# Miniprotein binders against o43427: the designs that were tried, part 11

Target 1, 363 residues: o43427
Amino acid sequence: TSELDIFVGNTTLIDEDVYRLWLDGYSVTDAVALRVRSGILEQTGATAAVLQSDTMDHYRTFHMLERLLHAPPKLLHQLIFQIPPSRQALLIERYYAFDEAFVREVLGKKLSKGTKKDLDDISTKTGITLKSCRRQFDNFKRVFKVVEEMRGSLVDNIQQHFLLSDRLARDYAAIVFFANNRFETGKKKLQYLSFGDFAFCAELMIQNWTLGAVGEAPTDPDSQMDDMDMDLDKEFLQDLKELKVLVADKDLLDLHKSLVCTALRGKLGVFSEMEANFKNLSRGLVNVAAKLTHNKDVRDLFVDLVEKFVEPCRSDHWPLSDVRFFLNQYSASVHSLDGFRHQALWDRYMGTLRGCLLRLYHD

## First folded at step 3 (miniprotein)

Design X2
Fold by ESMFold2-Fast, scan of step 3:
Structure X2 (fold): chain B 363 residues (1-363), chain A 104 residues (1-104)
Amino acid sequence: as target 1 above (363 residues)
Amino acid sequence: SPEQLIREAEKLAREVQRLLKEIQDLADEARRLGDPELAREIDKLAEEAELLAEYVKLLIELAKELQKGDPEKIEELRKAIELLSEFLDELKREIEDLAKELEK
């Protein structure tokens, strides 16, 4: 998942000898291991001059393009999420420019002296054509646009709630992204998570880090993807629809939510303990409602609203999204009861319930 | 304290680098033994370890930026570090299992 960072030169993994080993057919991890070992067992033969030559640079970039073009769409989306907007722009600009330079400086010379067969021979050897490169860059640009909009929204939300710098907000989002990707090694294999899922989890964790006021949160992770106004190509839209189906898998969602709950482990005990308090409060409110009015319709409405705040509670898996759902229900319920008799008393009891939910959410 | 949590995160960063080298050595050995499929499985584990190293670094930066006087924020950061330590322990077990497979 650091392939794009390597591509734009963002990582310390960009050692000249490592790149040379990679061009020799080794994986990035193997190249690093061999480079470390070569200091003891064998010296890497390549010189800095050879690795920094124009020819070697063109070959390296072409090889990287080929590998990225064969990456699965889901992985490509995940990789791009980690690239800062400025680096995404640089990546797109650099590799459009490289395509033009490659034609002019390398293949142009061959074409002027030879035949069309020279270009076909080069294409066959590299396994890629210049025309396909341009088409794939257009696809990358479209994907970058969508990812930038999604990541920008996440960064803005993080900054709004924490008053954090751009750097710190991105770092926080990256931590959540890593935590989610850890499930890929497990038997559950959550490799097809949507970017909305990462944003959703980041929002939940960030809200948990602060003494925040209650806000409205998405009811589920896939809803964020549906709510976005995105200009997408048909293939990418199809990928998003497939991701939504995968995320809707109950087992995968439960495992995903479990990560957030594990990070909130200290609060799970509080949520579990408060479940009994909700039942006691609910019973008290029902008894009070019976005394407030003998109108069956009003009493039934009050009982229904109270029960909606109690029945969905689950002690072992009480994620922040569920708590926010309860708080949103309470808010809607209060505004729907303008006609209730003894409004001041009603507001007082509903205020008590909201206070309990806020304490549970905050603690 | 935030200082203690930062030190713990830095220890995790060093341990991840050690495990990365171990994983890479295992992949190299699998290729020497003519088992490229096993080498690919080991490479996937290395990619996860690289992500872990990157995010531990980001976690350290976040910890340094947070205020000292908020016990809730400190506690949540401690839990995040504990979660990462659990993932690191799981990674160690997977490395051990792959090493045993390679013994054959």
Scores: ipSAE 0.000, ipTM 0.091, lowest interface PAE 23.9, mean pLDDT 41

Design X3
Fold by ESMFold2-Fast, scan of step 3:
Structure X3 (fold): chain B 363 residues (1-363), chain A 104 residues (1-104)
Amino acid sequence: as target 1 above (363 residues)
Amino acid sequence: SPEQLIREAEKLAREVQRLLKEIQDLADEARRLGDPELAREIDKLAEDAEYLAELVKALIEEAKELQKGDPEKIEELRKLIEILSEWLDELKREIEDLAKELEK
């Protein structure tokens, strides 16, 4: 029997092992075959750590591929010249994450200072100038060859397997990474992703969840796409909950806010004009609650949320604009309750929002 | 031979300065047309071209120092000019590709 017949669900999905093998140049069929063979191994803490490390290296390589498709090759020459090849993937990951900030602040300053010193040494007629120049240009020639070989091969691999635009290839890799990569305890995994990339992947997962998972369950239980969407949203929400407990960081608070806002915008819409129309939070607060719903329980929840967070904000605990934003999201949610097909989804969104606000207030 | 190397390096330096001006003009045009992402990519090439210019300057100083110097050192500088010239050609290709992108 065909290996593809055995793994019908995996013909369109590249998990972490398949993704790694594919980036190493294996065909999808060979990667699937190797992944099946590795599946007999029991997962232990040590084994999981090793596999996670390899997966992160390939995630970095994908980011490098994304940059190489749009970035000038000569920038990579300079980056590799300054660091050992074993670290080039990590440097490119940071370059991808921070772009101008990385180039200007880190690479730009370092190269400018180093080059100036080398030029000053040459201008002073030292006996070592020719030896120094030879060493530097030997490295350039070596790096150039590697970059050219790498760029051609990697671009061909991406186009061959996906026939996708650069943006769609990135989105696909991000979805696959988060779909098949479960957060384990600690923050080691977060150290290998920029928060910009992590927030992008997380927002993409929430968008998938709001577009697919809230839909009616398929009448055919063999609907693989619906099953995949359900698995993705459950995993993602669990990861967010674990992240909230395990790591406290400003970037993570920003991520939580971004994810909640994205989810609410995707499902409920936003009363964007309401924030602009609030000259003072105390003005019209009771009227907003009364206007948006006649459901007593929902109104009580709104009042409780406002009272819990508005009073501390008046003592300069955190920005008034954040309070207005979350009040507007709550108002939009209440107004759109009849648009939800499942009450549990509403409870999840409100739970996440409340959690985010509590973190901003430091418990 | 040292005189010839100096002339070749000075020609290379002039070509690098011309390319740097073209890169700066292209970046300004990308910003004017409202394409900041393309402008960032062009700015990265400006960094590369500036570094190349500094290296060519260093090579010119070395060549001046080598008047009637060691033949093996003269050959090494010639190889260096070849490497820098290849780098310049690569930068020219990249800026040409970005210029086409700006044309849409």
Scores: ipSAE 0.000, ipTM 0.089, lowest interface PAE 22.9, mean pLDDT 42

Design X4
Fold by ESMFold2-Fast, scan of step 3:
Structure X4 (fold): chain B 363 residues (1-363), chain A 104 residues (1-104)
Amino acid sequence: as target 1 above (363 residues)
Amino acid sequence: SPEQLIREAEKLAREVQRLLKEIQDLADEARRLGDPELAREIDKLAELAEFLAEEVKALIELAKELQKGDPEKIEELRKSIEFLSELLDLLKREIEDLAKELEK
């Protein structure tokens, strides 16, 4: 069996037949209807094994993405904007998981749409015909456009409320995405997710100290830094200057607070303890934004955040090996997000905070 | 519980049908106000709502077929219905916003 077949078997709502019909270009509704009407659902015992939570989530994801393809361009943007950022992030992640499997299995053989013999050979081994491959590739390209629109919408949504650069908006999107995705799987990673969110907030404060973002010199309001070749430190410094300008305006600050609180509530639905932790983290992040004004020193706030989020772990004698494992796992998870091109900045953030947290467990 | 899920899905199907009617009325109103381009955009929203109705009907059929299944299958169908309900709520809000714009 191919990797694609394994992936299909793990991600279909009913079984691989429904998924294959979708890959062949049938709509999700038609594929499901054909499966049910033919009586196939009752003919095999394999269906039960593939109808799991992960499978249902993939089904919902592909269903939603396929439907968004039919939305008018004007309404597509509005509909996506109304989907919570955490949900948008989930849809993006689920798509990239599928994209990698498809690319590896089908396109990884260095096939082009013009290589009929290679595709015919593959169809014998994987069950994918040239006709099926072309239909699926065209459908895949359309889904990719929707995913890119959703990613852009998530960046725009954060950027619009915070008036942030594309860079900083993507970093916020990555945090929301990671936090929400871990909670959605139902795994108990509360300590790790709290550390991750705290680590990001603390890193913003450390960078503010290090780079000395105290100038009120206006940043170019038209500078949307999504250039992959840009200096990350300079980009971050410009973002901090923009935040200082925005914090000077109380009306804009209210929007910043609202969006930050909403984004950090991604983990709120799991446990009341996490809700309390995120309220404190959200308040701390808002205070950091406020402290980015000219006359504020963010150091005391950083110490307060460390006390609130790190001290409980320290007082419980959380092993350093576990802290290292957590930070490495969190960093690796962030790196797996193909849609977020700021992995180098995240590596730098996590590296600095890992060092800080480890030193807190020593004298 | 499978019967309960079917009833919840049927309720969702009725809500989608009501939304389709509201979308049609809104498009007609846009035409009366002299904005046929907006009416065409609203009609496209109806296409998305129609697909949602079809998906809900498909889930009802799946729920009936899976009545003999194990508890995990039934729970997954419940989550799917919940997700489509959330999508319907988003579409309702969009329709309400468009209605407000037409009121001016």
Scores: ipSAE 0.000, ipTM 0.134, lowest interface PAE 20.2, mean pLDDT 44

Design Y1
Fold by ESMFold2-Fast, scan of step 3:
Structure Y1 (fold): chain B 363 residues (1-363), chain A 104 residues (1-104)
Amino acid sequence: as target 1 above (363 residues)
Amino acid sequence: SPEQLIREAEKLAREVQRLLKEIQDLADEARRLGDPELAREIDKLAEEAELLAEYVKALIELAKELQKGDPEKIEELRKLIELLSEFLDELKREIEDLAKELEK
């Protein structure tokens, strides 16, 4: 199979696993989300094993409960909230190291240097002490160049594609910027942590927060930051630059469009009568979309996505499993939102697919 | 109702079969006129129409098996039929445009 087959299969409306979940009583949207999540765990099993965070346990818990209970996703998410408060507090503590208000002000003001006037203004507006603002800015300064580059699109792009609140979008940015610190304490050397693992952890955090598994920022972020070692190494800064490709570009929504329309084919294999019908529909839909790709713009977008996502990883000797994980992570991110937002993302996917098919006939 | 969805899918299947015949005739005419490039383009559309026929047949079988399914599953089938119907309309338009191109 090609590197894109897993992603294409996971974003298809009809799939053997999706069909079985549908028969179990899940909506198509929820079934797709569950399938994508389990698929990511399966495809990144070796890579995910490098991550030793409570977030990974949270995902494994969700997968286990889905398999054992066959309950609606909302009930499974309710069970996840029963994770011990201390473990949930650890997630909050690690990723709420920065005040969302501080992050918003820093990004909004395009700060490259922490002038006394800028920090005093932030202190006044947010109620954070000047000393804490200085400390937070000094820590943030290590990634400031990357932040500045993605400032215009990061929060808007994430919110647009994941339908997140402003708070969650800002928290997501904080998670991305400080994931390295968490991994360093995981008893694993950063050199064994793939970009896929980093992205996977960040997306699991956003899913947990979207599901309400994350609490409010700590009541005293200053105390939180006082003891935190936020040193980042050069390789992690490079990983952050790579991750911004996934979140800053406005072609996340177009990923479904490009890959569905240009994929070589779906998965083929032996299966039951009903499963065969579903796999034939899925395979045929992907094949039809791919064959109808006579549009230069769609083809160029596909090439651009491959070069953007695959070639840099290839040149740096990234494992194919990590590349597949990148692509599958987008699918999971699109379908990670709970409740009404999942339906909105599904409708957007269907709309994009129809629009793409329409364009293939007229462009 | 499931019965209505099945009827809509069967109508779609008949339209695809009719379109396949028109596509075959159009490709033959392109070859007769000495335009093998256009004939190849039309043949691609024939392949896509055949895939659509396969889709619709599988969907009809699915709908029959799920006749007594819950409302959510029936609604999903309706959405799929709507999508395939729109796709067929796009394919018809493409064929009409190619046919006009053959007529100067």
Scores: ipSAE 0.000, ipTM 0.103, lowest interface PAE 22.3, mean pLDDT 43

Design Y2
Fold by ESMFold2-Fast, scan of step 3:
Structure Y2 (fold): chain B 363 residues (1-363), chain A 104 residues (1-104)
Amino acid sequence: as target 1 above (363 residues)
Amino acid sequence: SPEQLIREAEKLAREVQRLLKEIQDLADEARRLGDPELAREIDKLAEEAELLAEDVKLLIELAKELQKGDPEKIELLRKFIEILSELLDELKREIEDLAKELEK
């Protein structure tokens, strides 16, 4: 009797927590035992620490893949789609540990050709012992195919959460408040907040600050005394004030904008569908902003900077398990530009953006 | 000199336009052969090449405005040309790889 047969065949054993433990490398029996112990000891909190430690063990990634490779073929798709979102990124990352050429070769092979050598190559690269030729090779191909589908779904979910985050909505509202209602939008519009929207609002705030229409902080006495939830991130505001120095020099602004954008395109690339979505939404809001502001250079700069710096990595080389990695790499690429005389100001701006993005993924 | 940088940038602009033509022809052929996956990969590179063309155009305009010999800005423009040349070489290699796949 295989553990997978028991797990899949008995719906009382197929709950989310047990499935997660099984994917982490626990046997079905051990996973059930841990789940039961967690329930019994829940009042003490001890079991929560144990389960958290197990989910943080990256060495379990090989065990998770091994479990899926040995799954019954007819049930494989159902098992894969039950993978918790937190484990999907790890599985996808493991998938991309292979060279693109290797993945294409494996997916294109027929079972009748060199299956033993293919399984040996997979075992060597993954560190997983494979025991059955045809079933495991079929499952391997199915896992990689479904992982590609899951990557797409995960990217969509990340984009949706990233664009519509409560964190961005708060920043947007605060920027509008700081701009002394030069641009007013209702609550309904905040549900469509994108990074382009954030860039538009930041540009609007800088434009108003430059024109002297708004002070450094809101001057509403009621807001200052009673309501603190509309305050902008002080670090963000300080960075934007310092960017005024850069904005004042049009030649320098255009040159640095071009160098930054070119370096980012060359080294990191961008997920094209996400970029199109950002541009479509941003364009709508930028057109509205054009009626309130006339500084196209400032608007275009912040739209470009937000789109290029805050967009996720390319889908073909996506390191989906670590958002911080994306942000550090974008920052490093910008900072590698020789002759950028506003390096310190740029460091602070990027630090603020990185902080915002990490908070969006913090939950 | 600023005029030398302008000439180098104009040469780069011509090379980018030639690459864009090649990319468009390759994409059309992939679509004609019914290979949508390959066409999609080619389209991604076409977008990058178009952005590169825009940057080269901006660089030419900036170089023309710096005829007075501002050494700081001239040095930045030189570095910009180096970066764009490197990106063009990367795009050429990627297009060559995709063209070889289409030959199958």
Scores: ipSAE 0.000, ipTM 0.100, lowest interface PAE 22.3, mean pLDDT 44

Design Y3
Fold by ESMFold2-Fast, scan of step 3:
Structure Y3 (fold): chain B 363 residues (1-363), chain A 104 residues (1-104)
Amino acid sequence: as target 1 above (363 residues)
Amino acid sequence: SPEQLIREAEKLAREVQRLLKEIQDLADEARRLGDPELAREIDKLAEEAEALAEWVKLLIEAAKELQKGDPEKIEELRKAIEFLSEYLDDLKREIEDLAKELEK
């Protein structure tokens, strides 16, 4: 529609709701159309919206990156380029995800072992298959075993940079550790579970810990006889109470997610190698894309985008405002090209752009 | 041996296409029996299998672009094929489960 052309062609910023729809796998055009129909954008106006940092969108983006990063690097570049994000999310959810209902049941029942009766009970209550319940329980059980071992130097780093109490830093370290660890189930090796699933589990663990359901219960009440230990216990309990209360506060929940995302940046050390591999693969992908169309203008625009993706991500990173400006400029350019009609090619084009955003956000 | 990896990926591509056909037939049967919710669930697996087919296609193209003298690249492609093969096995089991539900 004409109004969509105006918003895409002349907009320098992307509305946060449009941005969310785009990350969910909608094209920029479709996302804008949906928001226009809801009255969010004015068809007669040309005022750019002020965007706020949406830690949930960035968190979801990091979640996707974490899962994809632990696939073979060459496959990741191919997937980002050719497969729409909605299909990527579906594949990842199927293979690695926890069901929220399942996690709630497991934590509520304080299950240490997954007996057939326990899993049958959860299966009947939640509607999840017994097979899936077993798989999820095995994976969930591994989280508790592994998290306890990897607190290490990461706790110190989180405390120093985010000014957190010892206990809160340990909980954050557990979240970060989970996102970057490996698991095995039977003869299969599951490289990683989703960061989003872990964040959900961690939030429930923190809440249930204060209720005495999960985590390290006090083992020796006599330890409170020492004044210093009593002071540390008070700080710990106060932090947990505040964390539970502040989960209801959007700004502090957003801060928590932002802290986790920031900590993960330091752990994604293979990004430079992925970048080098992407440059090599991008030539092959451009050749493949050229075979899918006979339109020279579309092919040239495609080549230009791929080259611009590699260039800015080499040794530089941009402020988030500049990244959003960059994304919007490319969206406007692609949408304005006459004869660009292949939805699949458009989605691949935008997939490459999302890959660039992930690289710049990580840096 | 990029040629061996290409053959393995092509075999995987054929397996995915066979599964897609089975999924389509199963969805059609569910619709014929008047179970649109089951058909919708089967359609989700069809979407997954279609995406898997696209991944395999891209791996074949990537393998054709590689030089024989790059063992690191060959090893990464082997791992990618292994990953997708395991994923295909999981999809096959899920389709078997849904087929059994339809028989009820």
Scores: ipSAE 0.000, ipTM 0.127, lowest interface PAE 20.5, mean pLDDT 45

Design Z1
Fold by ESMFold2-Fast, scan of step 3:
Structure Z1 (fold): chain B 363 residues (1-363), chain A 104 residues (1-104)
Amino acid sequence: as target 1 above (363 residues)
Amino acid sequence: SPEQLIREAEKLAREVQRLLKEIQDLADEARRLGDPELAREIDKLAEEAEYLAELVKFLIELAKELQKGDPEKIELLRKIIEWLSEELDELKREIEDLAKELEK
């Protein structure tokens, strides 16, 4: 019996729907909360137990890490893709801070009086002990090493190791390379998305043009997550707040609109010859615009534009060269703004845009 | 009015094309003189001008489609065109600065 049975509804607090949300990148707590709001989990007492037990959440996080190591190669790549880059960085920091002394101090000593029954119950149900926690810590290290090793791997090696198709191997290599690039120097600085990165990741972006709603942002920007649950959306929430402020500024709002308009114009300029095969790009562009701005009027304008000038595309055979041409237009637009006169405002705008694009890339 | 927006966008289109020609002339002179650093700066202006040219074409097409429609969307488009005019003024200043450097 594998730990998968626990996550797919084997008389546990984590059922199959919560597990699916977790695979999509939500923390266990957020996944349970989201499901409760949809009314799915409203009849069960399991939700209250999951939300109330910090210790239980910590142990479940380690269980998830242990399962990642034991996952089949084909499933492993999907699970790795579901860990956002920001969370990966936080998990790496926690990996170096976590050791047996910490477990003994926090869990052993503090839980010895009045909470021993809870710890014993968790150990019985999940098999979690200090030794098990140490093993999960080691699994944590192994998983991140695998992710790092993927950056320099050849596509054929990736296909053989993970039993992936050609396309999935390329997508996996692209994501892992891009994500790992942020950790090499220990720097936390956001980077511009270059044309090369856009072109290389075109297949992945096409496959993920259904940019659904991101999980609900916390109402409190100072909200804290459990140390063992590294789902901290503070940076993304801050990026969205900055974008809202920038959208409120007339000059910055107009500048942002011009970037999206230029990308659309790139396709419209050769419209008669490229009408076939662009419906996926047009929907992706609308979704990108929606994420980059919360202004409903702007979104409505772009929806109307797509309907009038782009959606008449007929063919479902969508060539990669067309995607690269489109992405090159957008990349060129970003680079052309290098001369913006208000340097401080420009740096803030570009920082926010890079953050949003990076999140979209990994969604 | 939508007709006013189209006329204003067409004026901007003509101005962008004029500026793009000036940038191309400047690039040719820089390459003739064998100045790679200056050529790189001019390439940046060429990219910016091409971007603005494409944007103006898009705005003209959009304005034509919005001749009848939501007045609020028309007002939003007008504000974008006003911003674009300001951007072209900045581009013109940058071209003048590089022209002065090239002549020395």
Scores: ipSAE 0.000, ipTM 0.109, lowest interface PAE 21.4, mean pLDDT 42

Design Z2
Fold by ESMFold2-Fast, scan of step 3:
Structure Z2 (fold): chain B 363 residues (1-363), chain A 104 residues (1-104)
Amino acid sequence: as target 1 above (363 residues)
Amino acid sequence: SPEQLIREAEKLAREVQRLLKEIQDLADEARRLGDPELAREIDLLAEYAELLAEAVKELIEEAKELQKGDPEKIEELRKEIELLSEFLDLLKRYIEDLAKELEK
């Protein structure tokens, strides 16, 4: 799965350790891989991965779960220290319904009678029992329902007020949920920093469209004119219109500004993933840039975005000048679509933003 | 008491290494039979056995350092050996059950 798929479609694979590795400069995919491949963290991450497999059966699911519940005391303490029990319960409940009846069925079919007795005895000694796990799952189900209702309300609210597509509204809601649950400390500043990052991303796109430089060195000029580019151009333009509606309505902007900013900051990996798809997106941007020259409505949209999002953020006290410096370097170096796919330069830019987030997290 | 504790832990360490070899052989068999997903699951069990080996090794080193005192810590390590031994037995039973599934 891609970084975006992991973050959006499978947030249960993302925990505080993965986020910290990401803040240290690892990509989300690398951070997850490091977590899964670690002997200590693998018990949770690998179990989640196996539980998602189409080829998994009930015996394998139970066996993987037992690895986690019956780890050696020292390993279990380290795992609990690094990965909270609530997160472990979340992973198990989210990917595979935990049910007392299921556990009894699996024990009856796949394990010997002696093994069941030994499991019960060891569980009692370690303090991690099926009763304890059930309590955690019950608590999680209660919390999950409330969180999902809040997430649903947030998706509806963002979609209504921003007029965003279902996809973007869900992405924003997921990012907001992730950021709010991981970075309560410094939340106020985090929200403003996210707004600045969002504005600079928008400015990067606007600069490249206005200059029209992106299309001068494509890898395959014929591919720029295919049907997919037309679909991406249409979808992207719609996203910009939705943003313009928000900035035009000051009341809506004030209401949802911090939530959108928190969402953006909580998942810089989303932009990294979008960068990976920039060939298709860049072709769409070239098409939009061509229309900007002769379409007053599209030009007005970009002007409004610059005035409402970019200019106000430039005066922020947070070191946005560093972000701007790297953004300007990236923009100055690109005269072709290759610039949007220049991984090393983009990794440097994202690394700087991750560093800022780490400092904010520890404030 | 500390000497006996070290001896028991060393015996456990040898049993873990023997099981690790058996698990690795089983994973190779799963790969030969064309089930790489099952082989991966068995490889994860091998890694679990490696973690048990490391835990036992650390316990042996800690027990050697405690030879000159502290009965409470010695008793805690003894209980840990008991738990690690029970974990090993569980792992053995799971591997036996999994091997039966592989033969199906």
Scores: ipSAE 0.000, ipTM 0.102, lowest interface PAE 21.6, mean pLDDT 42

